# Ledger of designs, part 165: miniprotein binders against q56419

Target 1, 326 residues: q56419
Amino acid sequence: MEGRTLEEVQEEVFKRHGVLVPKKELEDLAKALEEAGLLLTEKVEARLKEEEEKLKRERPMRLAGLSYPEGEREARAFLEAFRASYPGEGEEARVLLMPHLEPSRVPEVYGAALAALEKTPPPERIYLVGVAHRPLKEKAAALPVPFQTPFGPALPDLPALQALDALLPFELFNTPLAFREEHSLELPLFFLKGRFPEARVLPLLVARRSPELGEALKVVLRDFPGLLVLAVDLSHVGPRFGDTPLTRTLAEEARRRDLGFLERLAEGEPEAALAFLGANPTRIDGVEVVASLLPLLRERKGKVLAHRLDLEAPTLSAVGAGTLVL

## First folded at step 12 (miniprotein)

Design e_63
Fold by ESMFold2-Fast, scan of step 12:
Structure e_63 (fold): chain B 326 residues (1-326), chain A 116 residues (1-116)
Amino acid sequence: as target 1 above (326 residues)
Amino acid sequence: GDLIERLEELAEEVIRYLKEHGEEELAREIEEQIKDIIEALKSGDTESAIHILTELAETVARVLHRLGAPEELIYKVAKLLARVSEAARRLGDEELFRRAWEAAIKAYDASRELLE
């Protein structure tokens, strides 16, 4: 191994085998090697510490040249092409639910989000709530540093982040490494920064249900008003996600699950949306975010602008994506 | 972090600030009550500790606001009350949670009053 981080090992395994190995399994492997007197764990820990120190200064682009163009001019043309892919009109958003799935897979869904941003007055700040794709010690986390984009750095709203931290029963800035490679923040941020270049950002990750986060955010938003963005994907089905191969029937069930969830959120009934998913809410990444933000979603009516179930034929898998304005 | 350790650190900082601003009586009261709160926490009487701490923190937040204390210090009081509200939630005491959370909001609001 050429001194790769645990995150890089996990990403390579996902790309090669189509399954995300939990960080704990990689940690357990490193520990087992260490117990045998091998220095792998010590070297891995040194690498992680180095990466953590770098994240104290800034969060660099990881997906530039892969999911979006690296150059500003090319990035602008890319963003305008996505807007053009959605034939409808947007609506003003107080709360925006948008995907974090690879944009090229669901261009009309990102186009709908751009249409909504076009109708929304420029916010002073954006509360960008994504999903942690690796375990966190706490239920939620934030990283208070500039996030690089092709449109320039998205600056953190330090006063608002400190106010939020003051109302939480845990340290908000608890896991910098969770932000090293986190597409649920990076991909939506590309579109948000392109449309609102002056807005500051609160980059937030939810790993598990945190009612205290929603309670605190309701208070902070009163004094630090801004756009709330839920960057979440919907149904995850098929072998890529440790499930059975996709069939037409399972795809139809996933579409009904996604739309039923979104439509209940649009009626201002987030508890009903969660109940609609029944006994297996973990199949939708957005569940933990919605469950955490209940106080911000109740009695807010809106509209589903777009939905798509993206079919990955090679893996017989699918991921749902949607755009909802509240 | 350990609630007791965080409580001791904040109490020391608040007591120092109060003494520097002529609030010797409240500083002395905090010194006396903090010992009782810590003993209650160590003995497992979490409900009594939370009740006393919530009332004390509300008083402290009001006085700090009156004295024009730095936002950062008032934020530390709000965070302690947020931690207390979470402890109450874990005990399943919805009323105690509500009381501690309302106190946290009041402490936070003291730092955020709108200018005229």
Scores: ipSAE 0.747, ipTM 0.884, lowest interface PAE 1.0, mean pLDDT 86

Design e_64
Fold by ESMFold2-Fast, scan of step 12:
Structure e_64 (fold): chain B 326 residues (1-326), chain A 116 residues (1-116)
Amino acid sequence: as target 1 above (326 residues)
Amino acid sequence: GDLIERLEELAEEVIRYLKEHGEEELAREIEEQIKDIIEALKSGDTESAIHILTELAETVARVLHRLGAPEELIYKVAKLLARVSEAARRLGDEELFRRAWEAAIKAYDALRELLE
């Protein structure tokens, strides 16, 4: 082991590759490799490098057959079933806020997003902004490769991505491995590609607030107009997220926080929306995305189409989801 | 450290390109002002360094575009100005940020013409 602890190996791999390998997996691997006489760090690094090389060519589907059907015909029927779950007609969107949690848990919320997309002229490109669930080397990142979907590959808008990169004080294409398993992009993209099959995409992840990203995006959107999509979930409440077990009072508070946040965004007041959350802004995963995109959200009025708290009964926890059109 | 290193590398590449394309006066100006910028950064006078660098890089981007310089070189100048604007924001100087950011947009506009 070269005199290294497992924590040191985990930290080194994270520092070099932006991937946090679970300690138990490292422990299990260390035992197996020691029996074979191999060095743990070298084996792990070689495997991660191979995965990074694969991601330079394309981003494969990870949730096909789990969160959505892998066949095109079945995927189309699935999409239409979600639209049918929402009784409204939607409204045209220049900016769309939609969830990224498991679609089957909040079908009417995804249905509302689909209704908005039906009223929206087909965009030439989609700026898809999700939340990083794995560490990024910088505040934000993008992956400039085709993303596979059951409706065919969502192609990257390379000129717009290069334009964005030029205006950022960091390298935009900085953490490819963070995109390998990223549902905040994959799940919204399924619905967006199904509705706008010809649109190119800018797949963007935000790890923490980046005002420079919002300022750069405002300039790029002027020259490369498109649909801006914020793929964010709302309140995270209960033991799974470090809170006390879900009660009626906690659920009511979460619903009030979600709706108050969305309603202030709908009035074109994103700073007021952030202030409304008070001392607990991190309990809504959209906070860092909204804080990064302030210049794009100010003075845009719109409408909240849907909102739900999804109950995870076994853990007495809940996640909020909403659809907002601006 | 990182900013100084990136500045030195880009300056060397720009100076070489300008000399190869008959812009010897601007190349000499860059050689002289780069020393002043680095001295200001090392002495902690970040505001003066940003001011000089912003004006110089805006001129460089314009001249490179006029000469038909490669996309990659104009990209590097735009990105440097983006980094400079972020340094100005961290200083809390809104006017300096505005000037640096406007310079970054001008360099980006030159790049955009090449991107289609």
Scores: ipSAE 0.659, ipTM 0.873, lowest interface PAE 1.7, mean pLDDT 88

Design e_65
Fold by ESMFold2-Fast, scan of step 12:
Structure e_65 (fold): chain B 326 residues (1-326), chain A 116 residues (1-116)
Amino acid sequence: as target 1 above (326 residues)
Amino acid sequence: GDLIERLEELAEEVIRYLKEHGEEELAREIEEQIKDIIEALKSGDTESAIHILTELAETVARVLHRLGAPEELIYKVAKLLARVSQAARELGDEELFRRAWRAAIKAYDAARELLE
C-alpha cells in the first residue's frame, strides 16, 4: 500500500459508509500488515531453513504406509507380489526405464522392472534419474545423503557425485528442498533397494533439458560404472492434465504414442523417439530426462517389457507407464 | 559477471598453490593472462577469451597433476572448463565447445589419475 492508495481507500470508505477514517489510522494499519507480512516471511524462512538442515543428514520416507509398507517383512512380501504380477522372464539391463506412478495402479509394469533387475548383475551403484515436481535452481540437482527405505538406507555414492559435480557447469547440490517430497525418486528406489541392497545411489532430478548432464554422466559412468535408471511416466491425457476427457480414440492414440516412443528408444534411436513425439502431440513426463541423457541412450538396443495406460478415477484421465531395458 | 567472479576466485587459489610449490613462472603467466581474459569477457570478446582460457586451464591442470595437487583443486579446473564449454555452446560454436569440453575431460582425468 502507497500514499495515493490510502487516499483512495479513505475516499471509498467515506462514500460507502459516511465515515472519514483518518489517514494516519490507515497508514498504521498498512504498516501493521507489512510488519505482519515480514514476521510471517521470517517464520516461513526459518521453517524452510530447518527442513533444509534436516535434509543435509538424511532423506526420510514420505510414502511408507501409503504407497508401500513401512515394515521390512511386509515390504518384501509387497515387492514379491509385484514381481508375481508379471508373467515374463525379464532381460538384463544396462539402462532401465521404469515408472514412478503409484505402483498399485500398474503392478505388471513394476513387475516387469523387477524381472529385469533379477536378470541384471548387482551394480555397485545406481544412477537414479527422476523428474522434478518442484522448482530447481538449476536444470538438474542431486541430494548427497542416505535415502531411507523399509530395506534400510540407500547410501549415496559420494565420490561419483563429486566427480559428476566437477564436470557440470552448475552446482549439482543446488536445491535440497526439492527432494523432501519427490515420488519420482522414492517409488523406484523402493524397488531398486529391495533388489540391490548393497548398491549405492546417485539420486538425480531433471527439471529442464540438460545436455550437459548427459555429457558429464557419460564420462562419470566410464570411471564409476553402474545401472542407469530413468524413472519416468509416459502419456498424461485428460482433464487433470488440461486436456479433453479421455475417449477410446484418445486412449488408443496415447498407447500408440507411448509405444512408438519406447520402441524407438529400444532401437537405440533416442533422437528419433523425441522427433516422433514432436510429430505426434504429446504430454510425456520423461521427455526432458531422455533429451538430457541422449549420449547414454544412442546405439543401445533393447526391449519394451511392459506398457499400460492406467485410467485415473472419474476424471476421465490416464497416465501411461512402461518398462524398457536397454 | 558470475563466470568472471568464479574465474578470479579459482585463479587466486591456483596462483597461491603454484607459488607455494615452486611454479613462479606459471603463476606470473596466469596473473598476466587472467587480466586479459577478464577484459575480453567484459568487452564481449567471448570467443577469444574462451580460446585463451581453455589452453591456459589445460596447462594448469597438467602442472597441478605433475605436482600431485589435491584432486579437489583439479576438479575445480575441470568445472571451470565445463562452464567455459557451456559458454561456447551458447555462442553456437560447436568446434569451440568440443575443444573446451575435451579440455574439461582431460583435467578430470588428471584428477582421477591421482586417486587410488
Scores: ipSAE 0.834, ipTM 0.934, lowest interface PAE 0.7, mean pLDDT 89

Design e_66
Fold by ESMFold2-Fast, scan of step 12:
Structure e_66 (fold): chain B 326 residues (1-326), chain A 116 residues (1-116)
Amino acid sequence: as target 1 above (326 residues)
Amino acid sequence: GDLIERLEELAEEVIRYLKEHGEEELAREIEEQIKDIIEALKSGDTESAIHILTELAETIARVLHRLGAPEELIYKVAKLLARVAQAARRLGDEELFRRAWRAAIKAYDAARELLE
């Protein structure tokens, strides 16, 4: 009815049903629908404001009892079981790339990350960079509140977050609702908090490549040194992600793509890693994170500790996961 | 638009601080140059606006640092310079980008020195 007169609506009903609806009844109906729409809009707006207000105080656990145990004792045993699933030795990390998909699907990959954290001196702060699964008002965002975990709250590094905000051409704290349900931060944070209970956190989300974020972070890390964690998954293949069903050939291609990407990052060549993906098209959600953090990844040599391609047989789909230390 | 409003708000805060600390001449200069910057932005002369704003912001950061201003205020100047750097990058002017970004880092460093 938007753009139509009541006369036009009346004429349309007469033509279709042979009934002349009095204009007064149409006016009353239109008013009732408008009033109902206004009430629904106000109700939805009020609910969103309440949820935003809650997020100004803390970020509650969303995946406790689903992806990890809610109780501290059970959570600690769960974390140690993941470490035990990886038989290798870790290596000290200044930069850690780890996955954010469901941990039970790739326990040895999370175990490799835990092994690396065991060899890493406890950092004063962790720059935890995840991938936005909901739209952000800007290319990147942060939420400066405690994030609840079974090991207690992971406290924000407010001075470092304020310093970062000062060097960005946009408001860093711009989309709090995007953090309400965000597994790319919650799942890695579970493991990081379990190993480094005293570390403060900068919880960062990247939606689109932001070279200004990497440029600002390079300056901030000079004054606020800490562990940089890229919480990213690798290849996404199959119908679940809008692609063709997984075949042996496509799985081999995804594995080669993932390892080629990780090995180039391990050589300190992040531009070469991105170029490799450009030549081998993929749905790696971490590409925007790596592209944003180039200044922090160049000339840092390291090692790929683990890689797995997790198969979802019912959907003929797969997600790649890896652990890289730089 | 929003950029002009944010520029005016920061300018008002800086001008007030400078007047309260005996920098009347610089406060007057800022009032005059803000008009020039806004006029350039409205006329589409973005490059001239960025050039004037970068030079003015560098001067403001130096004076605020000398006066021992709160780090939050100097951080606001750094952020403005970061926004100027992004505008220069959008215009494809890499030299202007590097100059504005270097100025942003200097303002940031000045704020950090005052904190300690």
Scores: ipSAE 0.782, ipTM 0.900, lowest interface PAE 0.9, mean pLDDT 88
ESMFold2 (binder alone), alone request of step 12: mean pLDDT 83; pTM 0.802

Design e_67
Fold by ESMFold2-Fast, scan of step 12:
Structure e_67 (fold): chain B 326 residues (1-326), chain A 116 residues (1-116)
Amino acid sequence: as target 1 above (326 residues)
Amino acid sequence: GDLIERLEELAEEVIEYLEEHGEEELAEEIEEQIEDIIEALESGDTESAIHILTELAETVAEVLHELGAPEELIYKVAKLLARVSEAARRLGDEELFRRAWEAAIKAYDAARELLE
């Protein structure tokens, strides 16, 4: 019925089919549909609560067999193939910016990240900061459970997560369902766990600019030193992303925006990097993450190891990906 | 978050702990000052509430540290101060933000000292 009165429904049926449906039959039908709707809503709510309860214990793999192999041996060979895709040398990272785009689309970029990890001393913990692809109750969130990988579970750093929560003006452990399917954490974690199997993890999602997150992380990192990883993609251009079809000119503009952004971060000037994007800062996936982590990025110089604009010819679209060490 | 509800809940927990450890006078002072803070918040005098709450929370964190209280309880005091600092930031009061944020870090450091 969807907002129509029973009398209007009765009248339309009569006009179209010459049949007068008794009002009581329409009332009984409406009540049955309403009761079915209530039962479906209750069932959906019960299922969501069940899924939340499961996420209190562990975060299972969602992309195994799709974006990376399920078996440990095959996963190891897969990871090493990405390292082989990058011909350059890595550099030590205290902060690593890497993509979360499907790895097979930008193998050299992930290879550059692996090269950087190769030159980096094994950290006791990794602060893995991804981008929320679903709304969060707060500006940021974390899920304090083991994340399954083909290399075994990535264990949460519970003391560091609790310390971080203590310095935030909101509950850090919010919106657990946002972590159920989140490739911005799962895909980088595959590579990070493969290289640093003993490192504990702080899996963090940013939905909106949270300067309080960066301020709290600066304090926590003093007591709980570790590798900071920003898992972000760069330019999103073309109809796939609600934009104009990609041309050579627009692709060149996207490449220049990506590189200009990364180079300013490499100079230790994150505010300048954000300003460089001008009036269209949302065109780069990682803007909210960078804006949240300003205190950790200022005055840290580094190097862009790789950049690629992945062109999806059938959709006339592209996504930028890069590896930056600070 | 609702600062008043979180303040009342934490105050009750702190008061119970202090009473159990012979700090009955401080427990009474907290109860009295909490009433003043809530009144200020309800009347829209958020700035005065933040000043009083920040000083009170610093004193509470120091006493809890001296008593060897669980780090989780002192962490709750740090979190309250973090919430207070964010309220100050939203008011556009950078100096009050700094004051409350420094107090949050101090409470956090007190908890960390007990763990280390």
Scores: ipSAE 0.814, ipTM 0.924, lowest interface PAE 0.8, mean pLDDT 89
ESMFold2 (binder alone), alone request of step 12: mean pLDDT 79; pTM 0.753

Design e_68
Fold by ESMFold2-Fast, scan of step 12:
Structure e_68 (fold): chain B 326 residues (1-326), chain A 116 residues (1-116)
Amino acid sequence: as target 1 above (326 residues)
Amino acid sequence: GDLIERLEELAEEVIRYLKEHGEEELAREIEEQIKDIIEALKSGDTESAIHILTELAETVARVLHRLGAPEELISKVAKLLARVSEAARRLGDEELFRRASEAASKASDAARELLE
């Protein structure tokens, strides 16, 4: 049995075909394009202002026809296929951690989330907390508009959003453009809306740890009870993320860190989960969300339903994904 | 400057190869699209430039592999797509990054074969 590492495979590829992703060349191109982008034209600025105005009314689908089907019938079949990919029954969730990675990469992980939703009584509202992939003016933000889905619009819970805004030391509705193209909300929302079509949503993004957000949410959840969803991915390893090419050892380390993080959350010990990761060397993006939501995660026991470290072969990189119910 | 010059040089090589191998339609599309890419880059619309380049390069990579193009040419296309992929990542466009990465994979048949 030949137990080659991805590093050994990469060496063979280089020797045979000379194809590797050279980090320096990628950085040089990125800098050149970034520098060109610093000279925003009046047309680009006008387009961004127009998009910002549109976002005051609704948030349109961006990934329909790409990550999920546009039509309601096809979307329903797609969602049921993902549920079928997970052989378990799920567990009731008051807090659900699920991924926002491309669903086709980790169908059983999304299937586990769907199984948990199936066992969960329909909530009046969902607190959907994703990770900002674009800069926010503040540590966190929300967009108080309908989010379009193939199952109809997910309506904002305006009273709960206003209650949250009133408790925060910053303006909650501070960066509408950050929501224009945000898969950490759009992809989980597709599944959540498919299962809970009547639930209202609080679409929240975290850019940096915000303990004040967790404290405010603890108060708001008392008056406006609902399902808390943490839409986060786990380890990000390999050249795509500024790291060395994926090796078997690095993949094993990523898997161990992902599972150790999730298991400590399942014991109701979110501070222990953060401490376990230390400097977060495999770049688990959920750390900022967990650190923000500590008051909502403490002493809440649960179960890890699924975990996968998905290989992105073209870039010799991998992303961890998991489903946790609390 | 340097990026635009490299794009023009690679486009010229690809266009010449495609015309020599009966792919006149794709060669014409590259001639038109490269002008749009350069115009977008000069105007500061880097997102549009990356989108056009990614879609075009995916088709180019598939056709070059089908024609049995030289490894050196395929490698140049794959390296450009990897650079575009990193630029998309820095812009925070994960879907565009996914498309660019898939196009790079199609440009590198040998890498995919060894990883499978």
Scores: ipSAE 0.000, ipTM 0.160, lowest interface PAE 17.9, mean pLDDT 79

Design e_7
Fold by ESMFold2-Fast, scan of step 12:
Structure e_7 (fold): chain B 326 residues (1-326), chain A 116 residues (1-116)
Amino acid sequence: as target 1 above (326 residues)
Amino acid sequence: GDLIERLEEFAEEVIRYLKEHGEEELAREIEEQIKDIIEALKSGDTESAIHILTELAETVARVLHRLGAPEELIYKVAKLLARVSEAARRLGDEELFRRAWEAAIKAYDAARELLE
């Protein structure tokens, strides 16, 4: 009944069905529907509040038994199989860019990330920056609770998170529900926790470019040194992402776009990497993360260890994934 | 709107702490300057408000550090200055942003020094 008068509804029913519904019955029906809608809204709100309250204590595994094994022994074997899928040696990372795409689709790319972690001294903490797949109240958010993994809980670095919050122009802990189901944190964390079981974590989500986040992180990293991980996927092409069906030409363009982006980051030129994407059509997941973290990426040279464009034949679509050490 | 609300909350906490620690004259001065800042914000003179607020917050951070205030309270000074720096960025004033952001870092450093 939104946008229609009861008289218009009554007239429409009479014209189509030859039945004159008394205005009082339409009023009673409208009221009953509104009351049912209000009750449903209250029930949904109560459920969301309950879920939010649970997230104040811990973040449970959502993808265990699906994207990675639930048991510690099986999880360890799974992680080592991914390392074995990459034939090269790693490089030490102060900054690691790795994917958050389903691991089984690009095992060699995750293997390259594991190779880099093997060459990296164990950090006291990991700044894990993912991409928000659900709206945030602010441009970025964090959840300061233990994240469960098959290797035990990844504990939050509360002092570092509080220090970060102090330098931000918004409340850092602003959208707990966005973390309930967030694979851009959960999937990289599985590999990071498996390699660095004692490292604390700062689980961060970026929804929109937040230069204030990068500026604050540069200051916090001085007092709380650690490994910075950008958990981002690269090109998204094809009908699944609102594009035309994938062709060999589009796939080659996506590969060139991904590699051009990564190579410019490897030269310590993140502004040039972003400008390259602006000059070339893009649907790269990591744009907002890189744009937010510019102060941490400038003048830091490194190496692209792996890149793959994963083809989804049923949808004629593809997602790019890469591993970059800086 | 939002900046004024955050400023009022900040003022109440800081003034309370200063009065409880024998800084009644400074508390009075802060109350007066905050009224001037709010008037400047309401009149649309955001640049003047940012300048006065940055100087005030720097003074507050120094005094709180001298008094050995809890790091949480000094972190609130840093956060207020971070909010001020973001307001300056939205105005497109890089110099005001730089000044407010440098002040935020100094307040943060003061808090970190007390924890060491």
Scores: ipSAE 0.763, ipTM 0.899, lowest interface PAE 1.1, mean pLDDT 89
ESMFold2 (binder alone), alone request of step 12: mean pLDDT 76; pTM 0.705

Design e_8
Fold by ESMFold2-Fast, scan of step 12:
Structure e_8 (fold): chain B 326 residues (1-326), chain A 116 residues (1-116)
Amino acid sequence: as target 1 above (326 residues)
Amino acid sequence: GDLIERLEEIAEEVIRYLKEHGEEELAREIEEQIKDIIEALKSGDTESAIHILTELAETIARVLHRLGAPEELIYKVAKLLARVSEAARRLGDEELFRRAWEAAIKAYDAARELLE
């Protein structure tokens, strides 16, 4: 009934059923519908508050049985199958860029990440930086609770998280509900926990450019060394993302821009990578993460292990995914 | 503003701690300087307020470290300095940002030394 007057509703009912409904009865119905809407809103708010309270204890799996297997044995076999999808050898990572796109769409890209993790000594902690897909109260946030996985809970590094919070001009532990359904953390974490079951985690979300986050992380990493993981997807092209339908030319352009971005990061030139995207515009969700973490990415050379542009045929859209070690 | 609220909160905790640990004279000096800083912030002299606050917070962190204060209290001083550095960045003053940020790192390091 949005946008319809009571008079219009009265006229439509008369036309359809030959009955003139008194205006007062339509007004009473409209009031009842509005009150039902208020009750629904109250129930939704109560449910969100309950979910927020649960997030103070742990972050449950949301994508188990959908994007990865629920059982530990099945999850292990799934992980091994992804590793097998990448025929190359990995390189040791101090910084790892990996996707958060649905793994089954880009198995060789996740396989390349697993290959890199095989060559990487087990870190005491992982700084897992994802992209916020829901608004945050601040530019960045963290949730300091165990994250459930099929391999057991990924435990938070509380001392390192508190140290990070102490160096930020905002409260780091904000917007817990943004973490309830966040695939940019959950999907990479599945692979990271499977490879490094003993590592503690700093689960971080970036919503907007936060130079202060990169500056603080540089200091914290000095005292709390660990693996830095940028969980970001690359080009987003097509109608699903507000662009024209994907053509062969646009797909080729997206692949070139993804690789140009990754190769400049691999040369230890993150400002050049961002400038390259500015000159060759594309929708890369990793831009805000890279811009926030500049102090950690400068002068770190590495290698692009894999890249793929995954086509979403129903929407004539595509998302780029890559694995980069620094 | 937010910075004034954070300043008042940490000041109250620091002054209480100092008085409880025999630093009554320093506590009074800090209480008086904080009033001056708040007046400067309210009058729009943000640059001067940031400069004075940075020096005061550095002194506070050093004294708290000397007294073996809880790392949580020194972390609050580091966070206050981080907030000050961000205010300086928003003013476009890179030198004030650098000074406040270096002070934040010093306070953070003081807390880390106490944790060993």
Scores: ipSAE 0.789, ipTM 0.903, lowest interface PAE 0.8, mean pLDDT 88
ESMFold2 (binder alone), alone request of step 12: mean pLDDT 80; pTM 0.767

